Miniprotein binders against Putative pumilio homolog 16 (APUM16). Designs and how they scored, part 27

Target 1, 332 residues: Putative pumilio homolog 16 (APUM16), of Arabidopsis thaliana (Mouse-ear cress) (q9fie9)
Amino acid sequence: MANNNSFSMSTMFNTIQEILNEEPLTVPSPPSRGGYSLFHIRKAEMDIQRIFNFMTGSEDLKDDISVLDTGTLMWMASLMTSDCDYFMVITTNKNGSKTLQKLMGMSDDMDVFFFEAIMRLFIHVMTDKYASYVTIQGMRVFQQDKRELMYDQILRYACFLAGDQYGCIALNEIITDLDDPYYRDQLLDIVANNALLLSNDAYGNFVVQHVLKLRDSRCTRNIADKLCGYCVELSFKKYGSYIVERLLEAGDVPMATVVLDLLACKTEMLIRLARSEYGNFVVCKALELTNEILTADLFYGLVNRLMPYRHLLHRSPRSKIATILDSMSVPN
Key: E = the ipSAE of ESMFold2; O = the ipSAE of OpenDDE; V2 = 0.75 times the mean of E and O plus 0.25 times the DockQ between their complexes.

## First folded at step 12 (miniprotein)

Design r30 (from r23 with E33D K34E; at its last look DockQ between E and O 0.76; V2 from the best seeds 0.76)
Fold by ESMFold2, look of step 12:
Structure r30 (fold): chain B 332 residues (1-332), chain A 85 residues (1-85)
Amino acid sequence: as target 1 above (332 residues)
Amino acid sequence: SPEEILKRAQELIDKARELMEEARKLLEQGDTDEALELLREAYDLLYEAWELAYELGDPELIFEAFELMMEVMQLLDEAEKLRKE
């Protein structure tokens, strides 16, 4: 993943200063656009510098924006989206992102400029810490036809975004904000259908954990179905162990799915899991969550398999499994 | 009660930072198993704070909690390496 912060203010400012300091060439260039190309370049660069300073300046720009007329705002929107570097420098800046979000939704005509820039640069925007929130704001305030096209792109790149440090955060915001059941169900289905792959990913696991927290019964069931048969394998792994813990917490049916999966393996494997660096936490949580009247069969299923080996559990990882087993009145 | 949710999330983050600092000391002392327990507890607190931050729609809080969870993952890697030594 490339660092989109290469469009920083410092880089843009240095580029502008270099252009302004060039000496005229001895052999003049032919006119490239109209009769004032040199003056237009210098004026446009000074205008973009002023726009950049305005957009990236004070966090409290509400009063300043309110005094600008529609013509000025349209000119700003056109110029800041006229070049991909201008747009990225503004949107990858914390204040620039916040200020642009305030401008979005003010005018459908201005929003065309923002929409087209976002779509042109979609992956670059969605994988940046600050620029991704410009896209999120667009999905909140743009007209329906634009929002539909943006959701199509989100669906297309969902797994790629889930595997990105900032893309996973942005994707979770989109999942939280979804208003349209058609796109919501499709996005949740993509996450569920890829749950095993995402659960093992350094960033994708955060997407799976987030959707399990939503308490969407259909999505939770789909994730549990896709992970059924894999819970022991996942529980040995750093990222996978957290997914199994979240699944245990997601409701009675997914909890039962996990515990039955643990009980389905041979006792030797269950003991290896209970002694492992990450799996011991999963087994402990399974015991804690099933230790109730209505889940007694699951609880004692685990206890009966673990009890004969409790001496091994005292020696290897520092975990509460042995403490739970010792609280049972069972002779050696 | 957004103010109450924000206060709760900040309390969870503060507690997680304390646990992470204690875990760092334990790793320096070679007490790897105890450090792992504190790191898993810190992660659980951070996960709750992180989900509260999404409920608030507070990007700064989302990123703070997320960055701390990634630090926990880094400390887990350090603990794993020390355990093998």
Scores: ipSAE 0.718, ipTM 0.900, lowest interface PAE 1.2, mean pLDDT 83
Fold by OpenDDE base, look of step 12:
Structure r30 (fold): chain B 332 residues (1-332), chain A 85 residues (1-85)
Amino acid sequence: as target 1 above (332 residues)
Amino acid sequence: SPEEILKRAQELIDKARELMEEARKLLEQGDTDEALELLREAYDLLYEAWELAYELGDPELIFEAFELMMEVMQLLDEAEKLRKE
């Protein structure tokens, strides 16, 4: 029996308007003993629960934000951000996060409350699945001075966020949505400078992959330079193999960097790689992408090193590497 | 168009799910090498869908593709384990 307590929004609006229109009853100053009256606690608890229900309610309640007066919205924003635990409960909720994102940018005065809450809880917000999008929205709609302070925090914690399950996604969104070249370039420089660390991380590898897909020529080159000499080692690894494939796809310079690493290693290592669980796909991809006129030297370099050992590269009847090599063997 | 990108991303995800299900069956049969090929293909499709999801700015699609990529990684770990046994 799901109690559909259809809390009618109209009842909440009327109650909030009643609370705002109540003349300050000159309640005589309660005596100086610091006991919050049970009545004030209950009223605050009721208001907190009402705000929670509004913020976390279904999407159909979103149209009702337009009906709230600015004073009510400011009061709600102040109350939501007055307690860190309460703010976290709202912002980590799927609907709460979406509602907060809609409230952001409506008023600079209201944005102060949201900005301060985000800054106090910055890591907690940025490492949550739904709360991170509150920060992302703030980066879009807040005043420039607030955005700059948020960028400084993102830069400071970039490697930490890149290594987090949800922080890596939020960081990729921020990198994608960044309109400021100065901050974007600094984030890209952090990713590039830490490319080896991130490429070996369970979540950081997704940041490196995403950044390589953006095709920033400076960043791509810097990543290739940082991973130079490590491409063979990375290609043996589950995550690292995808980084090396993304480097092969990122352009001629990173492709050449990968292939030159493959060509610089000992023959025994190259054959072990081509026969490895993940490295076989990297070697196959390198052959496929270099099989062009402009990269023929790289292609033939790989082919010439692998060809004597083609008989060892038949792992399955469907070995793509073996098929490529066999297609080039002139029938004697 | 955004609708075309969304459609393409969903087609990629649907195909990746099919490949992942086939790979699970192959792993149950002990056909680890064929399962690895399908899982690698599934990951590449999911990666394309994931990048399309960022282009759209669709958080639900980003997380769907990401969670499926993580599931592929778990299936790869299972395949590696079965190969060592």
Scores: ipSAE 0.814, ipTM 0.933, lowest interface PAE 0.7, mean pLDDT 87
ESMFold2 (binder alone), look of step 12: mean pLDDT 89; pTM 0.878

Design r31 (from r23 with L36F; at its last look DockQ between E and O 0.79; V2 from the best seeds 0.77)
Fold by OpenDDE base, look of step 12:
Structure r31 (fold): chain B 332 residues (1-332), chain A 85 residues (1-85)
Amino acid sequence: as target 1 above (332 residues)
Amino acid sequence: SPEEILKRAQELIDKARELMEEARKLLEQGDTEKAFELLREAYDLLYEAWELAYELGDPELIFEAFELMMEVMQLLDEAEKLRKE
């Protein structure tokens, strides 16, 4: 009986607003010896609200941060990171995230608080639209030892992040911004090793597309090798068709891999692909990119396979494939 | 320059939005074939803008291009549905 307490962020925001909107309770009788004075609780609550307003306020905060003393900033960092729910409310806010990013790297002692909070909430931060950029900034400005520990978490959860709406964006930025070849190559290897899975995923396909655009020769080759024999199947699919187009654009070896898959399939399958909603664009792109002297064998391979069936391709009045084929037909 | 990259990305996004709006009108008319062509072109423009956004390091531009690519995918799903009816 796993109690899925789906702690809805909306419930927390409402609870914080309810606590803030509670009218000043009548002075209860002085509690006995050991009770936290209501004054300390109210001061802490006021300080929390002031910090929230500061962190989530307008971008003109650059000037305000410069006026704060180091002791005040350390206190704020400690308070913001002492409660996971409060930290999440700040870091998931557009302005809160931007303000946190500005505070990061100001002091190694302050960065300890931010690092610990990010590590405790790693998946929650990395799968949020704004909070993920706090992690990305940490990867830029934190000390090497902290960055290494963050890289280990990214590597561990790379496929999970690639399949998330905001995690895929954050992962692409991390891959792009990584100055460490060792960690970058490991991320690229994870993407390449999972290329078929990611290419069929609604969000993972964007990671594969982005990685192919980086033009890493080793990674690109490894992706082509993993997708070899699957290019025809992928070309029928909404997301998969774009992956195959990106492979065609990625260089001679990936392009050859795609075209050889197209040439290896049955004629009936190739014609079905050329007439399909997404596959027609892939076949057209393959013809357009191979219509060069160095790739003439690949081009003529496709043309020769499609030419006998050009009359079936003309049934779509806008078939670019048919237009290409007709331009190659010697007038009788 | 960063300003030139931003300008180019915005031009691509604006053109993609125009193509998406034309595609919506075509879908309302039942011209799914032309809608697919325009949506595919719109996606390619958005993809170029998206890669420029990463080069620029502009999160707002990354998200704008990304959200529009997702909207193109939804319009493609609508086009697929209309073609099966």
Scores: ipSAE 0.799, ipTM 0.928, lowest interface PAE 0.7, mean pLDDT 87
Fold by ESMFold2, look of step 12:
Structure r31 (fold): chain B 332 residues (1-332), chain A 85 residues (1-85)
Amino acid sequence: as target 1 above (332 residues)
Amino acid sequence: SPEEILKRAQELIDKARELMEEARKLLEQGDTEKAFELLREAYDLLYEAWELAYELGDPELIFEAFELMMEVMQLLDEAEKLRKE
């Protein structure tokens, strides 16, 4: 049977044996002369396999990067970025990604090849576990004009990336590293403006949580404003409940927003929340965090609503709510 | 220091793994209420470790903490199913 899949088990076995039998390579500069099409096809295939072995190999081989001449490195960069499949195979490999990151920033001319490949494949790169770190490295080491174009793409696809398993991790790395206020504020605003949608997403909730941990006062206020009126609804949900807990922890204003939302609903709804699978943790954290002198009005607001229903809350042993309420009602 | 942050993150992950294992045993015993509590605590520890991993810039630690948090979510789903039985 014809096997045209380079990742088939048979092809994989042959590739592994070739790797085991090869010695480290120094890739020569490309020929300056033309040739026949058959020659070019076979030469390019041979050279890319050696480049693949070098890029994805052990760290011992990569210590030799410093000894390779600029012409050889430029030729390697050109060839490995000449085909989308070549680039993706290298960058989605753990060692390939790390080796590429070491090459980036060494030469502005070489970086053009990496930048163009990343931009061509932006979504594919940003949603891969290892390739996304190639983009992150580019945002650290590329010239400013390239970085600005990359930030534009991040802003354009921010919500899509936030909803992806690996995209959300990469987006959080970018949020952590981004120190340009113009792009940082725009990115944080996109997250805040979409906070309700993201908060109950399997991956987007990690972006909202990360942003709240930054303790950026403006962004935290924007998230609290967007979630105002929705905190009870979110607190019933697996992912949403964690967002509400993080908002409670984020500062006095967001904490007050959450607690006022809890107090604004009907008592029957608040009790249902306090007894629910996830809402009980939110109510408990609200009680614990408001149990301070400056927040006593909020604390007793919650206690006064919950106290008449203590017996029902004892049937929820997953939570310390009943324990807190009982400590306040001890007879003399 | 980065070394202190790494040590703290690893301690949080180790503790979370212990809580998750205890929660799995409780689920086998049908004690879903205690399992929920341990799983939520484990998630909180993992979340802290995960944020420390971003501070370190340590992708492997980021992925480890993230994958464990996703495992906690799966265990919470299992606990919900057992509660309804």
Scores: ipSAE 0.718, ipTM 0.892, lowest interface PAE 1.1, mean pLDDT 83
ESMFold2 (binder alone), look of step 12: mean pLDDT 87; pTM 0.861

## First folded at step 13 (miniprotein)

Design c1 (from r27 with R40S Y43S W63S F66S; at its last look DockQ between E and O 0.02; V2 from the best seeds 0.00; counts 0 for: pae O 11.8 > 1.5, placed apart)
Fold by OpenDDE base, look of step 13:
Structure c1 (fold): chain B 332 residues (1-332), chain A 85 residues (1-85)
Amino acid sequence: as target 1 above (332 residues)
Amino acid sequence: SPEEILKRAQELIDKARELMEEARKLLEQGDTEKALELLSEASDLLYEAWELAYELGDPELISEASELMMEVMQLLDEAEKLRKE
């Protein structure tokens, strides 16, 4: 019984507020729009443009950050995070994202501003090409309390992020960097529980493939169990075939699961798979990996089913399967 | 059935839209706490709708749920700004 601790966004906001209320960050009251003379507006606009130019400027920024005093950096951080549109313009910029990543972890007080902005825009940041790396950096350098809150959001939106073009990349990086067994195992369990869905997705398949590369025995077995009965269908697809090949490589139990699916399918389907653009590699790999004494039953099971149709397999110019089958035919 | 899942996903999206519209009205009235609660609920409904749409492999519903989720996040930010004022 997975305790669906439905992490409510309200609970997150309340927790962030509790964290913010414990230290009265005298956030300099954002300049109340009403009383600022045209001079203060112009100064703020000029300062915003200066910050933008600094953040999005050329990579030689290492020298410039080192010259800025802590008060100036805090003010910049506060200003950058005071407006979500402005923060998004900076963080979605290639150089802006890189500069933010450098500023993060310099001061816990500054990190509050960055953390709050990331949490408010969490999905937007995680689904952007450059901004997602700001979150990844936060997961490395922020204090543990902030990282835990970010993990809760990642767990909540894991399938959503896995199905996104950039979110899947960010998720894979986060999975790789995860040192906390609790959060790691939960995230692996989410991927495993949704393995069939994710394996059929244009982006989610990369997450499944990545998780299989980690060689977590529990997770790999759970994925194999979830894909049981579907390995043949997956093997017709480009990305599905890669997943099935990874399962074949993952050990005896996952390999046996795949091979048993190949043996359980209709003969016409197996021959179609063996002749298909991607499935031929799966069947070939299954033959290659089972050609051992301990798995001889699986190997001969495949050979016996394929052998009657070897003449159809020879017509497929790219298939090594016919060559394997011919090598087993005892010369009369 | 796929049709039942599709119907459920659409019902969740429609309910999320209603909550978002109510939250907008609450924000205009200055009730930021209640608006945040409704937006949180809308986010949960949209996530469930997205999961169902994803299970179906319906790209239109996936896109719609994702777009509305982004809109909820914007409204949450607006609500937080108003709470600090």
Scores: ipSAE 0.000, ipTM 0.214, lowest interface PAE 11.8, mean pLDDT 82
Fold by ESMFold2, look of step 13:
Structure c1 (fold): chain B 332 residues (1-332), chain A 85 residues (1-85)
Amino acid sequence: as target 1 above (332 residues)
Amino acid sequence: SPEEILKRAQELIDKARELMEEARKLLEQGDTEKALELLSEASDLLYEAWELAYELGDPELISEASELMMEVMQLLDEAEKLRKE
């Protein structure tokens, strides 16, 4: 692979290592606690080191920010966003992220600098535990035209972000906070269309779980459709089994999709699933939910496949499946 | 109230840390099945804590929950590899 248009976790790691390994000759260490407070910054005297110390300083900077005039704040915004490394060092710092979030929304002219820096560094920002909140704040306080461009990037990189340890959390927050139904529905559709990939991902499963918790019926149905044929495989897994259980509970169509998957596999596999650490709960829930007149075919489909092996199911943890099978009337 | 939500989230995180520590001991002892049970419980608690932290808008608490979720996932992977070996 020679050329690509996106950044990865490896790329971000390399960028951070290069920043940390560089020792600028003229950049002093951060001052003492008292040195983080507001100092009388003059436009002509400011440099990037003073901006860095100010941005990453004390949590009481709210009062200090209020004292600075608009010209000084514009100068700071321009300088801290003038170089990708400057912006990233500030925003990946816990206090720097908090301070930047306080500056955002104060002036549309300042916000242009922040917006352009975020967009230039979108993947790096969204995959960092502190910098991602700068982007989220921008989506809350920027002008509508900027927010729409940011949502376009979210949609473009949604699956990549979902696969990142911090990106998945930021993406879930964005999904919840989206005010615009147009972008919210598109993002939900992307998650649903990629549900199998995401459900098998160490981080992406959190995005699928979050979307299912929203209880959007169309999205839930789309997820069920995409997972059709894979519910047994998923039910062997911790997070996959949770997703399948939520689908069973979500309505008649998602429930039927799951149960038909269970019935479509060979009896050997169904018994392995019913005895498994996570799958036993899926099979048990399927039996409980289909034990109704309208779903009797599904219920007895499961019972007929499981009944010959009830002795093995008694040895399983929690053995509730075996209890259900024991309660069945035998024909005379 | 926000104070009750914060207290609940902290309690869930504290419990999850306790379960993870016990699971690490069980993995060293070779009791992989019990370790998986504790790690599964810890992951459920951390997901709930993450949701509460999100409701609070507390980025530090969100980050703490997400870091712990990553540790649980790593321990789950290790436990599953040990079980199958």
Scores: ipSAE 0.006, ipTM 0.265, lowest interface PAE 9.8, mean pLDDT 79
ESMFold2 (binder alone), look of step 13: mean pLDDT 88; pTM 0.860

Design m1 (at its last look DockQ between E and O 0.41; V2 from the best seeds 0.00; counts 0 for: SAP 75.029 > 70)
Fold by OpenDDE base, look of step 13:
Structure m1 (fold): chain B 332 residues (1-332), chain A 111 residues (1-111)
Amino acid sequence: as target 1 above (332 residues)
Amino acid sequence: SEEALKRIEEALQKLEEAARKAERLGDPELILKAAQELIDAARELMEAARKLLEQGDTEKALELLRLAYDLLYLAWELAYELGDPELIWEAFELMMEVMQLLDEAEKLRKE
């Protein structure tokens, strides 16, 4: 009899509702399509508006694009990329970005226009939520020479992009999609070399977390080496605590680096960390992950240092740390 | 109650196990479903944490926000595996919202 212990979202919902005693919120409705009146706009202004409407008006333009002749598409690409402000209006639009991505790779001659526009506006495109995917698509479908020039810009601005609200995600996507080991390894090296800076940054920490998840052995080791001696300090911080948890999860070497930093600090500092708002989770995670035969020395190192102070760790009624320590038979 | 938080943690652990199983199976539909379930669960925890902050229970709010972040991080990892930009951004924006709620909790704890 296979007990299908299906996770019931309803059980969690009911338990959360038992905690909260309040009613569910309603989702808002999408906005209405306004009708455009055909006023006497100059032919050029009409063409610009027609292109804008074409680029932004439909999510599924595959059929519409397939009906357009190559000359018309080239003219559209030329017109869209002739003005930087106009290009930015299209590429920062959700549908405009998606349509541009579909137009890219259709023709090398057309891709010249898109490539030149992206390169002129590189930071503006890479620091926008939707426009960044135009660059990402270019990195997939453009000719090798254009991709190399784009990689050079990404490498040049990698730390800047990692610290940007939208650039950090775009950089993570590029790191993930990179088929070229040479450029990928350089990006990983930049992240690793700046790991301490990025781990303290509101956005850069997501790049470090993502790179640690990729489990590149060289990069992971380099990050661990750069964060060595700083794991305790990072564990007190909101962003830093998650970085240290990701290091603990990244493998035996980075786990050992973290635990050795915890063991190298003064006992007062370790107890302060174990009682801190974010550091308690790091210490708990370190205990949970080291509770294996191969890491028993690290586990018992932590346990032996924490055990005399277990009474100070019980202040939160659910200190997982205290529970772990209490499960250990104190040698009488 | 402590029992309610334990029941939540046990439920979340089952979600995480289901998500990791979906990841191991490599089925895009199962991965997408698991990621969405993680996001939905995280949203509920975040809403619960907001109410606890309004009540002045910063300690429980912090525990729920941390759990929400762990779920969102797992959903975010699954979103990258799927190559789904909309899911990547949804998870990221929610993680940023958790970070803002943590900043609010830290302010309330200092007052």
Scores: ipSAE 0.797, ipTM 0.912, lowest interface PAE 0.7, mean pLDDT 87
Fold by ESMFold2, look of step 13:
Structure m1 (fold): chain B 332 residues (1-332), chain A 111 residues (1-111)
Amino acid sequence: as target 1 above (332 residues)
Amino acid sequence: SEEALKRIEEALQKLEEAARKAERLGDPELILKAAQELIDAARELMEAARKLLEQGDTEKALELLRLAYDLLYLAWELAYELGDPELIWEAFELMMEVMQLLDEAEKLRKE
């Protein structure tokens, strides 16, 4: 028994209407309720297994952290970071990562333990779905000297992290949060200088797409410069085609760079691109974005090259290109 | 069918408009709801694309997959705005699934 698409569309319609009718709201999260508490356990009875269970337990235990004395918290921090396996088991656990993030920033002395563990295990932490957020939290709450050392490591490993399934997401979080213009500009420059390599990578392309969405003018220009001459090649590729689309959307200069690359190839190559699995979407977006008075030369450059071959574009998804071509009465 | 696809595209345009309104309002709960609905719609498009691949209609499947990616990309960027790791990862994992389905569609076209 197949699900009815009418039912799915009805559900979407109701949700759309609800969102469009909403007014601005802010409501606080409800307070946590604890199910297990360490403050009732004598300090001498604490062992690594009890610390592990506490750290990886439900988020309701967050309030219990605030009532623990500083000596107990320091002892916990020291023990958790005393062994690489202890630290990784805790931080790679979803709740362990969240609980550790609550401990960070509470005490500069305690933060030394966390900082040293993160730095010792930097690559392992940054390439884990949950542990990487411990590093991100450290960059938010640690003292400036520690944050600078962490940013130096991010810059050093930026391309490696961008190529990792978990590292690319963590790197994008850092790029989003980074306030220090010295480190932000250096990180964005590394991404831009490696834009071609990253655009061809299964995970690096998401870093390039994210930075293009930030609309940083200097970074966008740098990326466009580095990808100039490669837009046709990229547009044939699954990941590269999205990069080219994001570049088309990034502003007038990047858009012109892409379209001029498309027009620079021979008509046979442009037709092959327009017929290709991924290139057709790039060509269609280029037509849509240049179909304006100020870009008429680019638009008609594309139209004049494609029009004689309209008959080769009659099937979906390429039919959208044919629809645009059919809408032309007389080129100006 | 052609008519059903047109209606889907029109509904998706309204969904994108709703998401932009949620972003403009800056209400975290509304942004979260919009991102979740974008993800839900993308999941439906992906399931429809899987069925089209089974039927051998790889070109229509590609079109639905590109639409699904566009919705997921928007949800993913909203999730970064929220700073919501679970939502970031949900959207990202689905974007990776779209990439896998695109590989499958390409393989079927060359056969």
Scores: ipSAE 0.722, ipTM 0.867, lowest interface PAE 1.1, mean pLDDT 82
ESMFold2 (binder alone), look of step 13: mean pLDDT 84; pTM 0.841

